Miniprotein binders against q9h3h3. Designs and how they scored, part 46

Target 1, 235 residues: q9h3h3
Amino acid sequence: EDGFTAEHLAAEAMAADMDPWLVFDARTTPATELDAWLAKYPPSQVTRYGDPGSPNSEPVGWIAVYGQGYSPNSGDVQGLQAAWEALQTSGRPITPGTLRQLAITHHVLSGKWLMHLAPGFKLDHAWAGIARAVVEGQLQVAKVSPRAKEGGRQVICVYTDDFTDRLGVLEADSAIRAAGIKCLLTYKPDVYTYLGIYRANRWHLCPTLYESRFQLGGSARGSRVLDRANNVELT

## First folded at step 5 (miniprotein)

Design u21
Fold by ESMFold2-Fast, scan of step 5:
Structure u21 (fold): chain B 235 residues (1-235), chain A 81 residues (1-81)
Amino acid sequence: as target 1 above (235 residues)
Amino acid sequence: DRYRITVTVEGLDEELFREVVEEVREFAEELGLEVTVEYRDGRVTIVIEGLPKEAVEKLLERILELALELGFRVTVTIEEL
């Protein structure tokens, strides 16, 4: 993904969202079936556009696990996009605070912890841990990208309902760490995704709000979380 | 539930320490809570216990704004009691 423009990244994300998803839905499927489902669809083996040699012969946009209490709420994305166009035309400053206010006004509050891992055992093991935490109720919902034909890293997204609820964001981080995840995590509000805020954006905004680093032993949380915009560490 | 927040600032700037202590103390007074403050060479540590969830989130907002204005790093530890 290094060297991709925001436009290319947004187009790829839209295509993935529109293609079929492989879903384990804990609202309708017994938890006892999870291990078999994970063995059938390891993310390192599921291909983006299908391959007879992989678990899927047809395109897969995302592999997802829905928790028992999962209830999607995207807010007013159309109103957000209209307000964003008006803001860009207005000449008002575009800052993290302005985007936060737009998100609150239009109820586009969800966000996600992101982890990027190369295809292989570590990715599949991390995804299995996250999926079990979702089915057991410690996390609400998660998804992982399939393997791209070009190769490269895959992403696991672990969602929270409200990026302005800092305690909720931190609780999700703790649950990810409790699931055995030790890699770097970054947190991105969905408003940034909907508005195309990626690396090298025109407004020089950091594309993520928080960064979580695993800490060996010591702290009760198992990690240190940095608020990147405000230079504050949350532990 | 109730929470304990520990705010730690490291540096050599006495005015930074005063601003952080004053901000946290003022917030705690609004809730009828007291703060514990410890000064050590190059560090101030401020502890508030008994905060409800809503108050924790508001205090974090104030700390984030202050850290941005002062341009210094602050560490905040949040514990559920």
Scores: ipSAE 0.017, ipTM 0.591, lowest interface PAE 6.2, mean pLDDT 83

Design u22
Fold by ESMFold2-Fast, scan of step 5:
Structure u22 (fold): chain B 235 residues (1-235), chain A 81 residues (1-81)
Amino acid sequence: as target 1 above (235 residues)
Amino acid sequence: DRYRITVTVEGLDEELFREVVEEVREFAEELGLEVTVEYRDGRVTIVIEGLPKEAVEKLLERIEELMKELGFRVTVTIEEL
């Protein structure tokens, strides 16, 4: 009657992480093969559950590009989860600062810039630019969602190693802008993802840490980046 | 047959959520509809009039998708004209 629950939507998101991924891995694949791979698997055409008219007949959870130096490090997720359960039981306030402290203690530091684009040429062009930046070493790793049956927006995720490293976060923003992307970007620490913090969370916390807005003007830098937790402009 | 939608967004400064306002404005203008926008102390109110039922449903879905992880407080009021 009321449509899908948050639990159902969370299960669908989890299924994407567990389903097969289409991966271009620059650690083992020559960079010269990237353009052919991008032409074969444009994200606007790759379908989430497969269909006869798409590049894929089987389900695809994500389309990803790994950089030459990419070395995944998720930190101590088990320790993070145990500490999170203890925190909720302790009665201590749950704040952005407390979550940051948990993330640092358990070395769960990665995060990602998010951009949402409608299926079509702009999405495919943006993804191609991001993928090339990853293969060229300006970004470490990125992924993009496949097309849902009902034509909703798709998301490109561009990862950085450490959400507390302001310079690294800003360098990723610059590389994204250099790829021609002008939409609003938001940055989400992976610790928020592991702990289930999203727009409608029970602690009423903002689910994103940084925001980037494209500025067209005479300055050398094309972005205005805000640290939402501290209300400080970084650029 | 026609509806008015009022969308209220809180939590960001006036410049940062202008991109959200522009996305909603583009949607309405593709349908040839009027959009009114008011900014007030980190709050923006967007009013769109003349929407058919199908457009109301599509706009609500687009707002939810766009705002899913952005941390805005979004309130939507729907009135039949």
Scores: ipSAE 0.000, ipTM 0.116, lowest interface PAE 20.6, mean pLDDT 75

Design u23
Fold by ESMFold2-Fast, scan of step 5:
Structure u23 (fold): chain B 235 residues (1-235), chain A 81 residues (1-81)
Amino acid sequence: as target 1 above (235 residues)
Amino acid sequence: DRYRITVTVEGLDEELFREVVEEVREFAEELGLEVTVEYRDGRVTIVIEGLPKEAVEKLLERIAELAYELGFRVTVTIEEL
């Protein structure tokens, strides 16, 4: 289950990253143009491989919004991969702690809140809320997958620059909630993506660090965040 | 700028309650801060105020390690002052 599914997911992710992206870049585009851009490219209608009947005729890998202060930094991914090979041959336990240490050493610190939604009004509405929060400066950068030919859920990714900064991760969750998002969120550090940590991985690691649930009646911050590796709820 | 952290645990043995309280007190002492502790109906609530951002992260890490090691659930409320 792990071999085929992990390979399929990795291949799809690589193809999407390599295909063209539709980007609203707030560093160079006036914020007043955002609403028209969102209306032109609703993620439920943008097709992965393009067709004449959709907003895009050519393939689109991702639909993204870059905030005014966005400055990409993926760290030393090559050094991370070399260290990962060394760790696997060392016989040392592969745990969340050892992966965290590799990420810190190689400055591969970014991570993302993930939400999975079916194509339709709720997806488009959620994406619009996230995009506005990014352009207004409450979030730094976000992307959403286009509609796949085979259908299924689409994913919105909201990035933070440092997964080891717990308060920063929680601040992003609060900003997502303030944007009107009420669905389940999970947080995944990019180091897990680079090292192929998905569901049912060989090392039996949980593929996400946090889970956020909307909760008006139970939380001052509007959500309850579970640390999935530990018995800790953050409110 | 400064934070209030409220640590709540319930359903534990009295000795485990003391372990959680002592962990938070030791952390607070390192920063020259005091904690407020309340025991009520099988629940202990521990409040520490005046924490800078970097201290909050260190406290959360210590609490997570303790919860994992001792196998109990803890709720932490984080408020910016």
Scores: ipSAE 0.389, ipTM 0.790, lowest interface PAE 2.4, mean pLDDT 84
Fold by OpenDDE base, second read of step 6:
Structure u23 (fold): chain B 235 residues (1-235), chain A 81 residues (1-81)
Amino acid sequence: as target 1 above (235 residues)
Amino acid sequence: DRYRITVTVEGLDEELFREVVEEVREFAEELGLEVTVEYRDGRVTIVIEGLPKEAVEKLLERIAELAYELGFRVTVTIEEL
């Protein structure tokens, strides 16, 4: 009874990152083609392995949209991992502050707002809103997971360049909300992903730094953003 | 009275899976209980054995919060031991 360990899931995520991506790159493709691309590759219909009758005949790891200002910068992930191993061996206390400093030192600063949606119209509509916001320059880059064979939820990831820039994180939340998305959002730094830090890790580190809840009649942003590490609302 | 709780979650990606597992694990570890976790075909099964009644209610509340936050379908089976 093969309980797929966190390692198997990590392997599936890595495999998805290695499989071909369906990309709309606004740097090379006219914005006027976005609607046709969205109609051709609705995330609810694009299948992970290119199932018969899907828009894709080949495996797809992710569906992505790159904005005009998108510049991929992953930083020094190898140096980060080596420093993390050394830190674990040292027996020094590991805190959110420790991870923040590692991220800064190795320039691994990217993070993402995450939303999980069931396959269907709501997902495709949310993705279309995000994709438009990326192409219009309100967001830099986003990706959505293809439909799994088993079904389940699909994730939309909306990236920010720096998880330590609270204003940039909040601006991305505002842009997501302006795109018409009202679901719960969680914000996760990529450093936490690279270091294998998930919720109840042995260091009791919350991998989600921020939570955004849509609020009817709330502040100018239409959302309440909670700093989970400090349990403080960000106004 | 001690209880076995089986939590089944379907349609979790890796990230959600880890979040759910680890939150349930943290809860069980606080109680000194072992957690068995199985993942198969997008389905997660978490089993905790030996929960006191008061802990069952707290865990159910936490699972409900998680299910709402993550929006996944959760099936919880509670068995008295």
Scores: ipSAE 0.006, ipTM 0.273, lowest interface PAE 10.3, mean pLDDT 81

Design u24
Fold by ESMFold2-Fast, scan of step 5:
Structure u24 (fold): chain B 235 residues (1-235), chain A 81 residues (1-81)
Amino acid sequence: as target 1 above (235 residues)
Amino acid sequence: DRYRITVTVEGLDEELFREVVEEVREFAEELGLEVTVEYRDGRVTIVIEGLPKEAVEKLLERIAELAEELGFEVTVTIEEL
């Protein structure tokens, strides 16, 4: 297991995680090779199931870049799922606080900033910026989905080690903006993905913890970040 | 019938307003139509007249996608001519 979860429905997520990944691993590959790798595998052209006209002939689940300091740790996902089942059957309240507690107890702390972009130059340019930031050490790790057969938006996921570390989450947002990214970003803890917390969930929980919008109306660089769980503006 | 579409964009800097205007202008040019643009009070208003029904639907899809991508608020008004 690579320790990452997909944003797709459970069946699609499992298929993507099980299929091969195209990885640039800065722990073992010189940074000077990144530009050639990005040119060879632009996300808008890499197809989910392979195509003679694409860079890949075989299925690709994800395209990823691992930073020099990347150390995979998904935590105890099985223990988390068992505790979640027990919590639901116990009748105890299901709130953001109780999910946070479960995540901490089982060391499932990673989370990710998500951006959704249509296939094309803007997606490839955004991914290249993120990939360079990862290799240069401003971000830890990132992945992007390949192009689906019928098209539709692709997702870039930029991971942080600990979703409970607000400063770390905000620092990642700043690094994304410094890389030239101006689109809407939302932040989702991996615990919500593992437990199936999506839109219209049974417990009426907001499926994302933070929302970041590019700073409006000025020459200053930055973004406005909203804590969606508490409905508080952080920047 | 033909339609008039008015797109109002709020809360973006001038560089991002230019991106929105350019996207809409390119779409209109494919149909041989012109775009009128007005910038006032921190908003840009873009008007396109003469769109067929199918083009209206496609333009709305592109604007919605761009609004999500750039994180801005957009208001679209549709009038049948």
Scores: ipSAE 0.000, ipTM 0.130, lowest interface PAE 19.4, mean pLDDT 75

Design u25
Fold by OpenDDE base, second read of step 6:
Structure u25 (fold): chain B 235 residues (1-235), chain A 81 residues (1-81)
Amino acid sequence: as target 1 above (235 residues)
Amino acid sequence: DRYRITVTVEGLDEELFREVVEEVREFAEELGLEVTVEYRDGRVTIVIEGLPKEAVEKLLERIAELAKELGYRITVTIEEL
């Protein structure tokens, strides 16, 4: 009964990025086809390995929607990693400011709002709302994890181009909320993922920069956004 | 007194799994301890053996912080060796 090592799950995370993606690209596909695509590939039914009876017969790493303005820009991830290794070797203090500066220097500025939902109607409905917001140009790009055999929570990732653009991060939160999503959202820069900066890392860096909580009767955004690094509410 | 700590997290995505594993691994490495990590059926099991009593409390604090941030149910079993 093969317990997969952390190496196996890191390999699975890499394999998910390497496996085929089910993509709706609004740049090449008419927006009128979105509803049919969503009906064909509900994320609660799309399985990671193409299980019998699933909409997919082959492995699927991610289900994604690309907006009209989507342009993939990963920056210099290799240069970032080399600079990170050098920084660790230097013994210099590592702070959120250090990571921000590394990200800027290497143009690794992407980040994502994350939401975790159980498989089912709520997930599919949330994904449909996000996918529509992407196709309508309110969001740039989003992806959702396929259903695991284990029935664990699926993650929806909604990307922003620049985690250092606080307004852009907040606008994406507002668009997610406008799509009808009320769950907890956390915002994570991709630089933290590339550098292996996870929770309770030896530098005590919080990998989540922002938390968004939906509030009934709150501000115009319908959410409260907390800056985790400063423990400050962003209005 | 040495302890075995088993951390179980259910329903992790791969990204969150990596986060939990690296956190626990870093903690164990600081103590010169080996970590066994198993993933099965959306359940991550992390086992650390040989923790001194003083380290158990620190690990529990870190796990509690993780639990709050992940919003996952984390189960921790502590066994005296």
Scores: ipSAE 0.005, ipTM 0.263, lowest interface PAE 10.1, mean pLDDT 80
Fold by ESMFold2-Fast, scan of step 5:
Structure u25 (fold): chain B 235 residues (1-235), chain A 81 residues (1-81)
Amino acid sequence: as target 1 above (235 residues)
Amino acid sequence: DRYRITVTVEGLDEELFREVVEEVREFAEELGLEVTVEYRDGRVTIVIEGLPKEAVEKLLERIAELAKELGYRITVTIEEL
């Protein structure tokens, strides 16, 4: 919350991305093997740095499930970073709209729904639901953090291909809700991550585009999605 | 791929309702589509049917700009037909 926290979180995320991942890849592995894989690697028990008593003895950065149609495209991240430096030097306004245009120009379009859960049965159950939705084709790709040595909350990330495709973002939210997830979800474009823009930034930009809250009885969709910056509720 | 969009605003301000209705109606007219408008219980509801995906994205952009300009919450329900 004080700037030092943002730098620490960025360093941790980078380290996790570089460490080995445990992956169930539906492009090469039959869907019938998923339940056994989930039982072998529950995220509440997989340790970040390895432990002989856990499912892993070596470090694990992420536990991931790739859908059958998953085709990663990170865009031109180097071009994005160069354009960002030029924008800062130009003195032109730095706004959500300007970042959106940079992301579009450099094809850095992916984004993700985030949920934070304490280690335990609820986390493992939520992850299993998400993983099944990915393998069944309702979601494209997802990952979950392993258990940190400090025992803090873990994060499930559910990715979409294009954060500017509002219908696609909402479709992913619906699929998450259909999988039985009821906790708060927040949506963040990866462009903010690549540019090092977190909650406390000098440009006063909000890297979270949407918040999804579970709502039973009021909507057939099962959730209310808020575009906080523009004050629009999407259902 | 055709969509039904329902735009809803709650309040007692007729000027606010007028701004939202005019924005949605103008957008629909550009596409040759009609809108259905209902005023009930301190709420205005505007329905457009037959929008392709590209038009839905443009409408959502216009609604977001309008909501920000007015400083008031607008609810949009999106249904694939």
Scores: ipSAE 0.435, ipTM 0.831, lowest interface PAE 2.2, mean pLDDT 86

Design u26
Fold by OpenDDE base, second read of step 6:
Structure u26 (fold): chain B 235 residues (1-235), chain A 81 residues (1-81)
Amino acid sequence: as target 1 above (235 residues)
Amino acid sequence: DRYRITVTVEGLDEELFREVVEEVREFAEELGLEVTVEYRDGRVTIVIEGLPKEAVEKLLERIAELAKELGVKVTITIEEL
């Protein structure tokens, strides 16, 4: 039983990022082709390794949709990581404010709303709603993980350009809710991912900045958004 | 008394998998222990060897909290070395 090191798992995660993506790019592909693409590549049927009978014959890392306004900008991730190592060595207190300032300094500002769904109709329907919202310009970019062999949950990631822009984060939540998504959403800055900050980290930092719960008859946004760092309701 | 802890978590996506691994690794690093991790098809297997008895309870508590938060099934095996 070859136990994979953490490096192997970071490598599998990097390998999913390195494996081919199934992409619908609204900048180059007519919006009228979206329905046919969604029907061809339902995320509940697209398999990570191109299993027999799957829509894909080759490995797929992610299924993604790019909006017309999408421009990839990752910032200075290497500079961020170096500054993070220096900060850890300094013994200075590390706070959410520290991470925010590092992110701003290195222009690593992207973040994502996350939803975890079991494979099946609900996932495919959620993805179709999100993909449509991206192509229609209500959202900028989204991706969904392919189906694992044993059928674990799949994740849909809906990105925003700036996790420090609270209004933009809330607008994306509203667009997700308008697309018919009712599940729990969590918002995670990419800086937390790049720095390896997970739930039980030694700094007691919450890696999730926001939580969105769908609310029937609630706010105009159809959700209740909690700021996890401050334990304050935003909507 | 030293222990081997094997943690099996099922139904994880890749992102949740990273979160689980880093949580367990961080715990092991605090103790100066190595962690072996395997991810296959939404199943995570984590092995920590050489845990002192006093650390086993703390690890179990952390794993239980994680399992509850993630809504996943966790199986833990404890073996005395």
Scores: ipSAE 0.012, ipTM 0.283, lowest interface PAE 8.9, mean pLDDT 81
Fold by ESMFold2-Fast, scan of step 5:
Structure u26 (fold): chain B 235 residues (1-235), chain A 81 residues (1-81)
Amino acid sequence: as target 1 above (235 residues)
Amino acid sequence: DRYRITVTVEGLDEELFREVVEEVREFAEELGLEVTVEYRDGRVTIVIEGLPKEAVEKLLERIAELAKELGVKVTITIEEL
């Protein structure tokens, strides 16, 4: 953790959330239009701040696909933040269990599987697979970052509605694998994002709850999922 | 929908194996289910079948807590029947 780097990354993330998003919303758009939308907006070509040579002339913060049953539920983020300030002031231990309790109390339950891929065919192909799984109802919602002008990896985020529902988290992993994704995945609850839990945090918490590795042959799910806090491997 | 859960622990400490076996057996008894236990070359494998979806998460949580408490690595295989 570098204080400057962490603050800079948080500011960039906030700017992306506030800038316009390119959204395929399966609640209002027929599934038959997805392939044309994916061809128009491949994430390796969509630029963060717009460019005449790219699909977008204006800034794009995120490229997202909403499933037919998607219903946003962010919980009580304001109450979570107030309780977090009180927790830090109290001197009470900050552990995965304490954060889990805080999230449950304030109904901030969503989380996401993360994959980081370099711009190019593999990223675009992976995103197309994820987007189709969302529109077909196998996943609920997903987004992918646009291409930064500096280059570097882009991130695909695949959301689940409740990080405490372990079976649901694992079902999402299986659906991602069924979509043809073979790269490393990590799972992060949104409560960690809201509270600024990143690599090298002050509390020595692992910033992700699960790690999924593709493993063909012998695994019922096609992957091995490590529960990082509890030394449990799920197959 | 019903599930089969297979819990595997590797190591040389048979006392830790007994703790994991007992946890799974207690859970199974609460649901009226039987467990199958096999010991082989520094490994114990415990199988429980017929779990409803709601019970799977509770079992996973109890095993995770126990694994952390005992400092052992546990592998859990989840299959929908």
Scores: ipSAE 0.257, ipTM 0.746, lowest interface PAE 3.6, mean pLDDT 84

Design u27
Fold by ESMFold2-Fast, scan of step 5:
Structure u27 (fold): chain B 235 residues (1-235), chain A 81 residues (1-81)
Amino acid sequence: as target 1 above (235 residues)
Amino acid sequence: DRYRITVTVEGLDEELFREVVEEVREFAEELGLEVTVEYRDGRVTIVIEGLPKEAVEKLLERIAELAKELGWRVTVTIEEL
């Protein structure tokens, strides 16, 4: 089927997380090796399940770059999932505020800026810019999806450690813009991902918290950021 | 680090602007800060200067809740001083 249900998207995400990742880890690898690594593994050429003639013969779930100061903290994901089941059973309303409170209680605070690009030069160029910003310390960590068998757009994810820290989220947006990225960006807290909440969810929740659009000639920054849930524009 | 926050709301009814102005003024008074308010061409612009980072986040949260309640689009400019 061609359906993009929440269950289908969750299954695909789990498979990608379980498959091997190609990682440039700046905590253990000199920054001088980054350009060679990027040339070896351009995301437009790395295939999801491996293929003769691609850089990989085996499946690749994600291509990632870890910054020198990167310290992973996923929080209490198991506690979050247990609380989510209890919430659904309680009959209490499921709202953005309720999910935010669950995330805070269980310290599941990370989130990510997302950009979707077609396979090709623009994707590879954007990823190279993001990867360099991560290795140089302007961003903490990022990953990009490999090319799917049927084609389609690929996604670059740029993570921040706390989605409730609005200044930190905006600072990441500025760093992405400074890296030369001009396309639409959307921000999603990881709590939505861990709970399997995607665009077409049964609770009619919008998992996108912020939307960033490139703008030349802005007084304070190179973009305008919309807080979608609250209709507030941050400049 | 200290910040200047500029809150701008556009609309046709100045009476509804009162709620945004009151929210920002009350917040500023708790911190001992002054608020500058200007009404022009169907918009209100509210400026508060001297906020620490933690106060900025709290103000943004209160403004977001209020904007949602009113159904208005609010623009917030954040400048580090």
Scores: ipSAE 0.268, ipTM 0.741, lowest interface PAE 3.3, mean pLDDT 83
Fold by OpenDDE base, second read of step 6:
Structure u27 (fold): chain B 235 residues (1-235), chain A 81 residues (1-81)
Amino acid sequence: as target 1 above (235 residues)
Amino acid sequence: DRYRITVTVEGLDEELFREVVEEVREFAEELGLEVTVEYRDGRVTIVIEGLPKEAVEKLLERIAELAKELGWRVTVTIEEL
């Protein structure tokens, strides 16, 4: 079931990734237009399938903001998947270290901070803060899921280029916190997504490498970051 | 071509159900797709809408692997939208 979840989830990612994206690209669009774009496409009102009365008439997979320094680099995802199939067939033990080495070997190093928020003003406000941080160059790229019919939580994904760069992961957490976001954050490498490794998977791998909890009066980051793999607090 | 997939898993305990649902939600949320999850009498029904064909095939392969590994009864229906 856990891996069924992983598959279900992988299939949904692929579907959303294939639908049109509403993108603000700071490389081609003046930063002064961001506020008008945010007002036109508030995530709580943008619907997955372009429902009547929504800001979008067509299906939307994601709403995204690209920073000035954004460069798409997915690495060798096909080679990664082939190596993963071969590894599973070998019967060798699969560990977080194994996945890290696969990711490095195939240059699939991207990862994301995730936050889940109910539709509404808090989501739209959080997204506006993140979008501004991306346009201002504090973050490279972020996306938010459109509103589902069922009114479930929406996710904001804030990407980092390298999940193995702990400093870069922590800097992104700091930028998210500086944008005024106080909810729980979890960090997930994209390699885990591409390999269909989700919670409760058959290898008992935690798909979340880091957890960030907001802390009043804490460190300069305003958060406590836990390395889940090692159960160690990162200061 | 977009597809609706309905997956029914039988034999979940409440704890495993919660884990499955939270995973499904997290990834559906990561993917911006609508996921309906229902639990009734030890049966979980997951509905995913808007899947491309390539995603359906990958999903089916992985479901088949899990069903074998966990010994669960999984029923999958695929509908073209």
Scores: ipSAE 0.006, ipTM 0.239, lowest interface PAE 10.9, mean pLDDT 79

